# Ledger of designs, part 166: VH-VL binders against q96il0

Target 1, 167 residues: q96il0
Amino acid sequence: APERGAERRDTAPSGVSRFCPPRKSCHDWIGPPDKYSNLRPVHFYIPENESPLEQKLRKLRQETQEWNQQFWANQNLTFSKEKEEFIHSRLKTKGLGLRTESGQKATLNAEEMADFYKEFLSKNFQKHMYYNRDWYKRNFAITFFMGKVALERIWNKLKQKQKKRSN
Short names: E, the ipSAE of ESMFold2; O, the ipSAE of OpenDDE; V2, 0.75 times the mean of E and O plus 0.25 times the DockQ between their complexes.

## First folded at step 5 (VH-VL)

Design mt29 (framework fv_ebrasodebart; at its last look DockQ between E and O 0.01; V2 from the best seeds 0.00; counts 0 for: pae E 11.1 > 2, placed apart)
Fold by OpenDDE, look of step 6:
Structure mt29 (fold): chain C 167 residues (1-167), chain A 120 residues (1-120), chain B 108 residues (1-108)
Amino acid sequence: as target 1 above (167 residues)
Amino acid sequence: QIQLVQSGAEVKKPGASVKVSCKASGYSFTSYGISWVRQAPGQGLEWMGWINAYSGWTNYAQKLQGRVTMTTDTSTSTAYMELRSLRSDDTAVYYCARGELFDKSAFDIWGQGTLVTVSS
Amino acid sequence: QAVLTQPPSVSVSPGQTASITCSGDALGDRYAYWYQQKPGQSPVLVMYYDSERPSGIPERFSASNSGNTATLTISGTQAMDEADYYCQAWDTSSDHVVFGGGTKLTVL
C-alpha cells in the first residue's frame, strides 16, 4: 500500500519560506527572496554545543523572522489587491475599459495613483504603527541577547585559557 | 505539523466558570493571534474575541464583555479562554483559531473544538 | 452589530456550479473570508482576501466581491463539497469579527 505522503496542508501563505538549506550546512544560510514577502529567509545554524543563551537568541531571531515574513507577505498581497481594485474602480468611473485599444492593461496616471497611496497609507496607518513598535521591541531583545551571548563566549574562552595554563 | 490542540470536553453547572486551553505547535506562537469562536448545537459560528500572542492585547465580543478572559502562555505556546457565569445558552463547541497578529482577518488553523455543556 | 446575510441553503446537482452569497456593510471596506465546515469537524478556510485560495483548496473554489456582496463559487461541484459554508469579515466600526449565518450546500 503506497504510503500516502502526509500532504502538508500548506496553510494560507504563511510567509514561511520553504527554503531548506543543505543538511550539512555549518553556518547560517540565506535563501532567495520569498515570493510573497520578498524577504530573504535565513536558516540559522544550530551548533552541537549550543548554550541556553545561544538557543534563546536563535529562537528569538527565528520568531522575528517568521513574524516579518508573515507581515510582509500579507501586506504585499493586500497592497496588490487594493491597488488593482482601485485602478479598476477608477477606470470604470471614467468609462474606460480595463484594456487599451492596443490591448495593453489600462493604467492610471501618477496623480491618480498618488491618491491611492495616500488612502492606503491612511487606512493601514495603525497597523504600521503596531508593526514598527513590535519590530523595535523584538530587535531590542535580540540585540540584548546578542550581547549576553558575546559575554558568555568571552568568559568561556578565558576559562579555557586558565585551564591550559594550569596544566 | 502546524496544529492547535484544545483541552477536552467540559460539563459545568450554571454560574460556574470554564477554562479551555489551546496548545499551538509547528509555528512561531508569538507571530500570530488567536481567536476564539463558539458554535451552539445546530447553530452558526460566533466570534468571541481575539488575543495577540505577542503583546497580550485582547478584544472581546461586546456580548461577552465582563464574562470572558483570554490569556496566553508563551513558554508553553498555549492560549486560554475563560468564560464565567455560565448559562445554558453557553452550551457550545468552542474553537481556537490562528489568525494574523494585527488584523482580525483569516483563520487558517483551527483547533479540534471543545464541547462545553452547561446543565443543571 | 454588523450582520452578514447568507442564504440558509443552496442545492446543486453534481457537476453544476454552486453560488453562495454573503451580504453586509462590513464587506464594503474589508475583505471576505470563507470557511467550509463538515458535520462534526472544525471549519476550514477555503477563501481569503475575497478571492485568494489557500494551498490545498481545489481550483474549483473561487470567490469574488462586488460592493457589499461576496460570492463563493464552486464549479463542478462534487459530493464531497456538501457542507456548511460561512462567510466572515472584520467590522471596523465595532472592531469585531462577524460571521454570516451559514449556508448549507446540498449536492443532489
Scores: ipSAE 0.650, ipTM 0.863, lowest interface PAE 0.9, mean pLDDT 90
Fold by ESMFold2-Fast, scan of step 5:
Structure mt29 (fold): chain C 167 residues (1-167), chain A 120 residues (1-120), chain B 108 residues (1-108)
Amino acid sequence: as target 1 above (167 residues)
Amino acid sequence: QIQLVQSGAEVKKPGASVKVSCKASGYSFTSYGISWVRQAPGQGLEWMGWINAYSGWTNYAQKLQGRVTMTTDTSTSTAYMELRSLRSDDTAVYYCARGELFDKSAFDIWGQGTLVTVSS
Amino acid sequence: QAVLTQPPSVSVSPGQTASITCSGDALGDRYAYWYQQKPGQSPVLVMYYDSERPSGIPERFSASNSGNTATLTISGTQAMDEADYYCQAWDTSSDHVVFGGGTKLTVL
């Protein structure tokens, strides 16, 4: 008897390149860097036979990506805002205007900016420490669920193999 | 102990503004965000918006965009929610609730609620 | 835009298992969260990340999320569990929060 048509069609080779829109991606898709976080988002593919455990893993990976994106977007915007405030404050202290005679934005030299970088890093030390802690916690959780999904898939294959042998 | 303590009940006329406060204690205020959720009498929960206590970033519910402003004062560990151009259907209990700064997490600590009554 | 649908009421006898469902497209991509609210009180978080239980919440509370339907289960329901229960998710397309309409649990 012929093999199941759906299985043959699912694995059949295609000689034509196919466009898969991000909303209906055929694979995990990597997008361009986000304007604020400067990180590339991953759009996760949802298989038709996704188990509850696989769904939980995918949600965990998606949530971790969004957490990471939001952290760096906030960090970069906070850096930019505080940098501008620092520059304006130092220019005022020096008695200089915010613009040069040519209309260009006035800037500080590298030595002056080093003060800002040191203060920003020191001020954000606790925040970065918490970020690193949570980053490790999230990656350990993802690894744990990846292990559970792997065991579920192995068990399902073994159950199917036993069913075939008992028939 | 971790707690959020809100300001007292308010009675306002239509067209007025109300500003509700939410004072945090028992945790690092700038390590969390604050959501505002309201509940009209006999109705369900309605999310109004979120503020990141570290950065000051806000996200507001589309329905309230332009009428609501959320702020924080890190020196007093206090969050504020101001709602303008009040209507009778803004009568509700207003809650503040704590969530993670950068995670789409649960709201684990809630204020006691502030009743705002809008009547002519 | 996103909608989470809950039954308006569920009734059980003391000691029986109560099941409260919450359905919506967001639940296929986002975690479900559950809150308990008693009359005149603030909501209390009872379940988070689909199936996790906060410290201090009795072990008789459990939850799951499969496809687009999240379920809160209370085993051995007590009179003290009588309350309104709300599910919550984050919208897939925004940083907006969506609450279900709420379910009144009555313990007869």
Scores: ipSAE 0.103, ipTM 0.677, lowest interface PAE 6.0, mean pLDDT 84
Fold by ESMFold2, look of step 6:
Structure mt29 (fold): chain C 167 residues (1-167), chain A 120 residues (1-120), chain B 108 residues (1-108)
Amino acid sequence: as target 1 above (167 residues)
Amino acid sequence: QIQLVQSGAEVKKPGASVKVSCKASGYSFTSYGISWVRQAPGQGLEWMGWINAYSGWTNYAQKLQGRVTMTTDTSTSTAYMELRSLRSDDTAVYYCARGELFDKSAFDIWGQGTLVTVSS
Amino acid sequence: QAVLTQPPSVSVSPGQTASITCSGDALGDRYAYWYQQKPGQSPVLVMYYDSERPSGIPERFSASNSGNTATLTISGTQAMDEADYYCQAWDTSSDHVVFGGGTKLTVL
């Protein structure tokens, strides 16, 4: 569900406020954790006179956030799906049903589950290595463009000799 | 040499299904996503959906929801697209295209295309 | 459900500058990408991230994206540039990749 915009004093009826960036904010905002990835999204400030370089940086940061959100959402779903499949397979091998007498999902004890965690980490090691590589590549690019934007802003101030910023 | 090689042309009747393969070589298959894009004769490009070769996560175009299934086989570095309940307006060239992982854009490598003809 | 609108055709004389526009709401918040497709061939990525050029694409290709309009510009247009050109964006609100309708570039 998309995060709804609201005035700052608007409070959800359930006693848990839905996060909305202030409409007059001049800063990026960090929202509550996304329910699928467990990562906090950044709501990026868009200045009125955004330069082409500033726009490129903002779009790169937005794309990187979407990439990161999707990675962790996918990992969380894969973990949950493989965990259920492991539990089902071990219960079936033991001749047990998928539900307890009370109708709750049957589970395995901590010792039995340790095998799953070891297998999952081993199977996914290469996947996380590629994620880490791509994470560094993206964050290096973002840092590089942040530096370029900073230099652009300094240069623009120096070009305005004898004149003050008017807008 | 980085490439995507697709399966050969298919002729189908309305109501049938088709499964197109897309074999990747020259790069780490699980480091990228695969999009499927089709092009009807004389028409533009139409995105069909995307699969994360890393996790198997899929996202399908709303127009095709319920009719399309995308899968991968990481042991053979092959992506598959299956389109069911074929209609005559599904006649098109079907492309697979590599994109950045979790970025459903910047398709830098394309397969050669697979012509699927749906006729009675 | 986003729409990217391109002119159906653009004609230019050899050596002159061709401009192909692509308009849509998604372009204000997302990168524009451009593809070239010659008859009987697969598309080729010619511009990405609004204005970046892949290795192997001639320097006469450039692009920009401002005000919800992306523009592909080919300076010193050559006969080999005659092709269909598609813009593309990722509309994260609908989670769709969208292509423009395509522009036929003719070098007269």
Scores: ipSAE 0.005, ipTM 0.534, lowest interface PAE 11.1, mean pLDDT 80
ESMFold2 (binder alone), look of step 6: mean pLDDT 93; pTM 0.953

Design mt3 (framework fv_ebrasodebart)
Fold by ESMFold2-Fast, scan of step 5:
Structure mt3 (fold): chain C 167 residues (1-167), chain A 120 residues (1-120), chain B 108 residues (1-108)
Amino acid sequence: as target 1 above (167 residues)
Amino acid sequence: QIQLVQSGAEVKKPGASVKVSCKASGYSFTYYGISWVRQAPGQGLEWMGWINAYSGWTNYAQKLQGRVTMTTDTSTSTAYMELRSLRSDDTAVYYCARGEFYDSTYFDYWGQGTLVTVSS
Amino acid sequence: QAVLTQPPSVSVSPGQTASITCSGDALGDRYAYWYQQKPGQSPVLVMYYDSERPSGIPERFSASNSGNTATLTISGTQAMDEADYYCQAWDTSSDHVVFGGGTKLTVL
């Protein structure tokens, strides 16, 4: 089907294989996962004639993403730090060095690590509860504003039809 | 169009405090964070901390913890950085810089800088 | 000690390729960012997310991050590229932003 040489010509997938949005995109696009939060950021498309209400919704979505991103980045960093401290503390208590004779990092078995996970979850219970509460509040607000934007768009369509009739 | 305009140069005595302002324009102020970065004469860049303009959340460099306070006034789209208990080695140009909401750890627009001189 | 290490200076002839390196353990886990600063001026972001170029930055600028070393490359270097260049990353151990010591690029 294609030209005889077409299969020999590879065109780089513009914006697909890296965090580079497709050119002339009129929709949101998703980036690579953040190294700490492990969440993919979303770049929101901004319409040329964005209404104040649409701007309010986009602002809320952007701020919610930043809040969520920062919460999980901080949580993952705290987890990693406390995990390392726990391992070092347990190895010290046992009189063991931090490295094996082969030079590899000394580790704890799954049973000992289960103690860390239980302690971490217990210690962070209130923090996670507040996170879940705020996450629901933010999603409720986003849904509410999405509804308002939908109503605004319907109203604008009706106004356009009325203007066409009067013209 | 996007601009960060900082307050003018300050001369302070050791032990005093200084408060630098950074007025943002050309974008929705609360969408982004503001970081503060300083540079001693002839030296490199040193990050001081950042503030989320919507939530008021702050994160300060460990070296400055307890001496620095960052605030915002959303009604005027202005960020503030106050540094207390000034020492001669706090003499530097202080920059405000805008962080992206996806990643507040890099800076796409910078203020012009404010020279703070600490001398007796 | 510096968390991110840059050579203090790099010299290149006009039209040649300049390479500025930035090394540190943080770069193995985190993105590198690059800033250009000319005397008496504020820093300007020239590269972000390891290899992405902001709008308004010439195509002559490119960058990479492999292992623990990030590299800023300026092809066809011009006199106007003379400046101090700083790399930046997030340092997990200190939980904050760190800058490299800076590299003075001279074009002669």
Scores: ipSAE 0.006, ipTM 0.464, lowest interface PAE 13.2, mean pLDDT 79

Design mt30 (framework fv_ebrasodebart)
Fold by ESMFold2-Fast, scan of step 5:
Structure mt30 (fold): chain C 167 residues (1-167), chain A 120 residues (1-120), chain B 108 residues (1-108)
Amino acid sequence: as target 1 above (167 residues)
Amino acid sequence: QIQLVQSGAEVKKPGASVKVSCKASGYSFTSYGISWVRQAPGQGLEWMGWINAYSGWTNYAQKLQGRVTMTTDTSTSTAYMELRSLRSDDTAVYYCARTDVYEGYYFDYWGQGTLVTVSS
Amino acid sequence: QAVLTQPPSVSVSPGQTASITCSGDALGDRYAYWYQQKPGQSPVLVMYYDSERPSGIPERFSASNSGNTATLTISGTQAMDEADYYCQAWDTSSDHVVFGGGTKLTVL
């Protein structure tokens, strides 16, 4: 995506990069994929005269994004580390060096790596199941608050229209 | 029942190191993180840092960077906090507290606290 | 570093409503959390996500967060509510937790 003003990236608690659009942005911004989580961060616009309900929704969306970024950054790191350990262990078992004749890292073929993927998925099944459960709960909460905000806006419009008709 | 049990009180001299343990039970240890929070006598709460019990990733308060190390032992469901180069102003009750490994933003269960006294 | 400001003390009579405020720029962007600490005891989470109450916390506890000020409200205050109360938020600039200075609630 093209450069847009003086945007910045900062390190989040889990080591993921944060993204911030220019001060004068009047819309939500979508940034480039985070190096660690591979997810695109969203900077949420703060409306003028934000209601308490709108603020609660925005905070929920921000915290859900950070939670999601942190989960995938940690998963990707764990996957990479365990994959490297598996490859090194298997190469040692086969009596092979860790590097090819060209000086590159030695690798296992797809069939050999299938054992690692099966072990990793099995080992992390419950963790991923809990992630999916919590992800659904968070999205349900976001949808619920989005609905409440929409109803608040409809109520305010109807109340204003009724006042106009009464006057 | 979720419980965090900490090691006993310690008395240390300035310049020494202290290592406090926090044994977790009643939940999946690697599904949550552990934060450390200290409280000097008669003072408020001060956050020290957080560790992800699954990955071992840590984030430390800037003020303590270079002096603190947090670790876990998954086989015993125990978290550790080591503070080095102790000063008299490190005298405090040290708490471990459970946090979500993916959020780390609030503390739902707390250990009983460990008093660390630094005096010469 | 972001700062959360609380009054050092609040006094109420039994059965009256206690209000404890917590102010800071972080609260405009982040959730407020509240902890109760009785003498010689560990803190206990009493409110989270600005206004949600954990299971086991009495319904007389409620909270709100508007603008940069979070408020913990205890209706029908009882002697057992006498404690220090701490607010907490996340500091985006330093990527760490920030606590308020604490408020001593006295019920007499």
Scores: ipSAE 0.000, ipTM 0.493, lowest interface PAE 13.9, mean pLDDT 80

Design mt31 (framework fv_ebrasodebart)
Fold by ESMFold2-Fast, scan of step 5:
Order: C-alpha cells, then sequence, then structure tokens
Structure mt31 (fold): chain C 167 residues (1-167), chain A 119 residues (1-119), chain B 108 residues (1-108)
C-alpha cells in the first residue's frame, strides 16, 4: 500500500514537482500545509524496537491527525462550495450575470454576504460542537497513552539498571 | 455527469485475492473520499473502509484490518480495493461510494461488482 | 461494536404514512443518512444531515433525528417506494461508518 500520509518531492511525467518528507528521518518531521485542510502533517518516526504501547500511541496520533485533516478539508470545501452557490443564487435573483464585463467573478458586498456567514455558522454550529468534543476526547486519550508509554520507559530503565547490577 | 464505474464480476477460489476498480468522473477526484461497502446475498450493507483521494490515507473496518488495501490513482481518477485471503463469506456485491471527509453520507454509488468465492 | 437498530419490515397501504426508525448511540452526536435500495440496484441517498432532502427526491420524504433515534417518514406512500431502507451514521468511538440492518418497506 502507498505510505500513508506521505507527500513526496518528485518530478511527475508532466514535469510537476511535489513536496516530500525527508528520507530516513530519526525523529518526527513536520510537512508543509495540506492544500485542503491547511494543516501541517506530522510524519512519525518508527523506532527499531517499538513496543506495542508505543505502536498504539503512534497509530492513535496518526489516526487523530488524519481525522483532523479530513474534518478541516471537508469544512473548507463545503464553505467554498456553499459560498459560490449563495453568490450565484443572489446574482440570479437580481438578474445579474456571473461575470463582470472584464471577465472577473461577480461578487456581493459585505452587507449582502453577512446573511451567508450567519447561515453557514448556524448550519455548522452542531458539527463544530461535535468536532470540539471529539477533539478533546482524542487529546485526552493521547495524553493518557503518553503517560502509559512514559511509565513503561521508566520501568524498563529501572529493570535495565537492576540487570547491570546483577551482571 | 458525476459517475462511479466499477470493474466487472469476479469468480475466485478460497485463499485468492480480488482487486476491484472504481473509475470516477464528473468531479474533482481529490476533493472527496471513496468508501467501499459490501453486501452479501440477502444481507445488509457492511462498510469496509475509506480512502482520502487527496492524501491516500485510509481507514479500514476492524474486521478487515490486515486483509484489505485501498489505493487511488489520481492520474486516472480511479480507486481500488484489494481483498486478500478470500473466504466463502466474502461472497458479496462490492460498492464504491463517494463521500466527504468527515461525518459524511454517500451521494453517488458505483453500480456494484459481484465477487463470488467458491468453496 | 456500535450498532444501528431498524425494524426488519414495515407495511403500509398506498397513500398512508410510513415511518421507519433507526436507533443507536452514534445518532446522539452524529448525522443520520438514509438510503433506498431496490432489488438489483445500488443504494440511493434519500435523506442527509438528519433532515435534508437531496435534489430529485420527492417532497413526501422527510426525516428527523431526536436523541438516539432517527426516523424516516414517507407521506402518501406509493407503490414505487417499496424498497429496502438503510440508515447510516459515523461511529463516534471509532470514526467508522455504521449501517442499520435495513427495513423492507411493503406497500399493499
Amino acid sequence: as target 1 above (167 residues)
Amino acid sequence: QIQLVQSGAEVKKPGASVKVSCKASGYSFTSYGISWVRQAPGQGLEWMGWINAYSGWTNYAQKLQGRVTMTTDTSTSTAYMELRSLRSDDTAVYYCARGEFYDSGFDYWGQGTLVTVSS
Amino acid sequence: QAVLTQPPSVSVSPGQTASITCSGDALGDRYAYWYQQKPGQSPVLVMYYDSERPSGIPERFSASNSGNTATLTISGTQAMDEADYYCQAWDTSSDHVVFGGGTKLTVL
């Protein structure tokens, strides 16, 4: 399967360049903002001897990142689509064309757009509340597992110290 | 205008793999996700997983984790679903369906692909 | 695993109102979606965002989502409405999609 979440810098057959994460990184890497969500992805380093708890934490963080990316990409697309639909509907109601004589997109003034913003915020209020609740739940879970991983590492260090003493 | 067109019916032996394609047209392919949903004969709809056509990120149903792989080819606006280690209970009609990235339903569906696994 | 519960069948006479329920914890904080499936055909989205109707779906289709129960209502039910109906939501704990078991609507 293609590397999940990876964005590569390469030259496509058409000559288009794309951004990519550094190869063989020994730590987490932060990429450029995603085109649709406008969030920066984190590419997680996988330790050679990753414990099951460390793997669960990493996967939880990766899944939370994807969920977050999906939410904002969808919201940004929905906003843009509904904004254009609103503008076109209002221009049609006024009997105006979709383009100005110069070929630019016809637009509405701030007072006219206020109705759209109120409607969009009202319509998406519940969705944003669910997002905030889920976001806090996910952050709590991540913090909890980070604590478990920290305790595991402390315990393993103590065990290793005891083995060195017995040796 | 908006269409999802799937590959044709497949007959497979237990233990084999099947790869179903779903060609999208009429919209910005990378602006939506594709879910795969199957339906065994006489049974209800079962969600298999989802892929983000922009990032390639996937989310699979727990039951199928390790046996399913979903991919996309943005140059052809095509999504793929490969299911490995086929069993008789994998016999179903497999659908691809377009959805938005979060808390979505599916507004356009492919015509379905019948996959028959003989015992 | 999270479930959405629907009655297996509902029967109504032509012109009467049909009500199909869908219950599950996910519906308390996620949107409900409804699909119509006729024999040999792909599912068709008939209601979205709990109560919104897609373009092309008759006005006699309506829906609501209150508490943990979503309801699809078909007023003035016609023979052409005879089909299997599925509800769908996203599971809040896994962010996986969950479908109801389906309801066969019979119009006699």
Scores: ipSAE 0.000, ipTM 0.499, lowest interface PAE 12.5, mean pLDDT 81

Design mt32 (framework fv_ebrasodebart)
Fold by ESMFold2-Fast, scan of step 5:
Structure mt32 (fold): chain C 167 residues (1-167), chain A 122 residues (1-122), chain B 108 residues (1-108)
Amino acid sequence: as target 1 above (167 residues)
Amino acid sequence: QIQLVQSGAEVKKPGASVKVSCKASGYSFTSYGISWVRQAPGQGLEWMGWINAYSGWTNYAQKLQGRVTMTTDTSTSTAYMELRSLRSDDTAVYYCARGPEFYDSSGYFDYWGQGTLVTVSS
Amino acid sequence: QAVLTQPPSVSVSPGQTASITCSGDALGDRYAYWYQQKPGQSPVLVMYYDSERPSGIPERFSASNSGNTATLTISGTQAMDEADYYCQAWDTSSDHVVFGGGTKLTVL
């Protein structure tokens, strides 16, 4: 199959960026960090004679990457939004403006921000548990299909050897 | 067992809005997304969008962006789809379906609601 | 906007093998999924991740995806398999769901 490219796009709700891999790459390529997820995407090399099983493994790896990027993009956006809301709420409660005397954004001290981090982690505990569960399941599936691809390649090599000896 | 039960048929005038509900049971509601798919009489399936039941994060079909809103109520394990500024060509059976899990770029719909007929007529 | 192309109809005799194709550029990079819909009923997932079969779906259902063409195969086709079949994939550029136009399977 021909090598497929990925493209960078700005989509705020879906949050994920696609990169433009090098045209002449013969191996997997690692791109720059995504704006929202802060994860580096991997472009997977597509062999000229990709088997259906190899295609399935590649799709699983690509899909897992997209899942991982979307999870962290959403998590980071939610964190940033709730952090700003928390800061604004606390500043308003104290009767302080959103800006300092020097015109910079007013911020909370580490001790005050610790309350936010504790609350955020507690509130998102179930989501993080589900993420870890699915991360484990996905890595198991990838390992399983990598094994299948390896066995297919061994089988094809054995068939070629037998064919050559028969001729 | 896993089940999605939708609200009853609706008849609306052009320009009105409709809100269809989808009550889930038999699984952890927040573990799966809910997708909405419609089917006009005698036509094929058309995807409308998806909502993450945990975060409320949505992804809508471009054609419907600005007219559709998807929400969930975790306390009742119910998903909602509201379509505004209804036109006669919005007449369709509207389905909710479970899936994908947690993200919107891959996955399938393993359980479907019974469908809700929405008729838009003058 | 990605497009998935299916034949509008396929006819087979009982006990014969039915083959329904679905073609589109998205299928080279994304998984194919298949749904069965009988008149007046909701769609039912019959195949997922190109070739996996859900529990409860008869073993006579199988599928493959090679290049840009996914194929649903029903061996030993029965009268109860008569339905509309839809393929589904995700568009690579928009991350939106795309359905094929559907194939009416007739078993006579």
Scores: ipSAE 0.005, ipTM 0.525, lowest interface PAE 12.1, mean pLDDT 81

Design mt33 (framework fv_ebrasodebart)
Fold by ESMFold2-Fast, scan of step 5:
Structure mt33 (fold): chain C 167 residues (1-167), chain A 121 residues (1-121), chain B 108 residues (1-108)
Amino acid sequence: as target 1 above (167 residues)
Amino acid sequence: QIQLVQSGAEVKKPGASVKVSCKASGYSFTSYGISWVRQAPGQGLEWMGWINAYSGWTNYAQKLQGRVTMTTDTSTSTAYMELRSLRSDDTAVYYCAREGFLYDSTHFDYWGQGTLVTVSS
Amino acid sequence: QAVLTQPPSVSVSPGQTASITCSGDALGDRYAYWYQQKPGQSPVLVMYYDSERPSGIPERFSASNSGNTATLTISGTQAMDEADYYCQAWDTSSDHVVFGGGTKLTVL
C-alpha cells in the first residue's frame, strides 16, 4: 500500500517563480521555452507614442502568440495523457504489471508504440489541419497590418519633411 | 465568456481549516496560473500564493508558509485553497484571480466574486 | 519586503481630474498595475504595463510611471469612478507581487 504523509525537508523549495520581464527594455523580450508548449514567449515592447494602428498590430501579434501557446500546450498534454492510457491498456491486456522488477515503468516495444502514433496522428489529423488554416489566416492578418503600419510611418515622415521645408 | 466562480461563505472556529474552491470556465484552464488574494474587513489586498494549473507547482507568501495548500482539479477546471490552523486575523474575503498568459504573470485580469471566511469563537 | 505607498484618500468634484500616486523602489525597474474596487465587489484591472488600458476601460483613465512613482489619472471624473484604487508591482527581492495600501477616491 502506498504511504503518504512523510515529512518534507524545510530546506526544499515549495514553489516555482514566475517570469517577469524588466520594465526598461526598448526591445521585445524573448523568454525561456514554456514548460508546456516548448515555445519561447515574447513580451512586446510598447512605444511611448504608439499609434492606434500600431497598437492594433501589437495586440493582434499578442493574441496570435496566446492562441499558438495554448494550442501546443494542450496538444502536448493530450499526447502525454493518451500515450500513458495506451500503455496501461496494452499492459493490462497482456496481464503485465505497470512496473518492472526494478520498479521502473513498464514499456511497450517500438512496434506496439507505432500503433499508438498512427492512431494519434489519424485521430488528430482534422485538428492539425484547422490549426494550419488558422495559423496562415493569423499570419496573413499580421502581415497586412505590418504593411499598413509601414505606410503610416512613411506618410508621417513625408508630412514631417514638408513641415520642415516650410520653415 | 471567462468566469471564475467561488464557493460560498464559511464560518469556522479558531484552529479549524477552510477549503475554498474556484471553478473556471470560458478558457483553457491549464494555460493560466491562479493566484489567491485575501482582504481583511476594511483593509487592503494581500497576496497569498500562486499555482500553475498544468503542473500543480505552487509558490506561497512567506507569512502563510506551512498553513496554506493550493491544488487544482483539471477534470473540473477547479482551483482550491486550503488554510489550516485558522486564527481570528484570518477573517477576510478570499479571491481567486487568473494571471496573464504572456509570461508577464504579474497582473490579474479576471477575479472570482470572493468568499467570506469568518473565524470566530 | 518592498512597500508601495499610496495616499489613503483623494477627493475631487465631478468633471475634475483625479490623480492617485503610488511610490516604491520596485516601480523603478518594474511595471505598475492598477485595480478598481467598489464596495462589495471584486477588484477590476483598469491599467497594466504602466499605461495600457484593458478593453472596456474608459479613455478617461490613463497612467504613467516615472522614477519610483506611478500615477493613475482619471480625467472628467464621474460619480461611477468612486471606488478604492490599488496599485501593484513585482518585488524582485521576495519574488512576489506587492500591492499598495489603497486609495479611496471620493467624488463629491
Scores: ipSAE 0.005, ipTM 0.570, lowest interface PAE 10.5, mean pLDDT 81

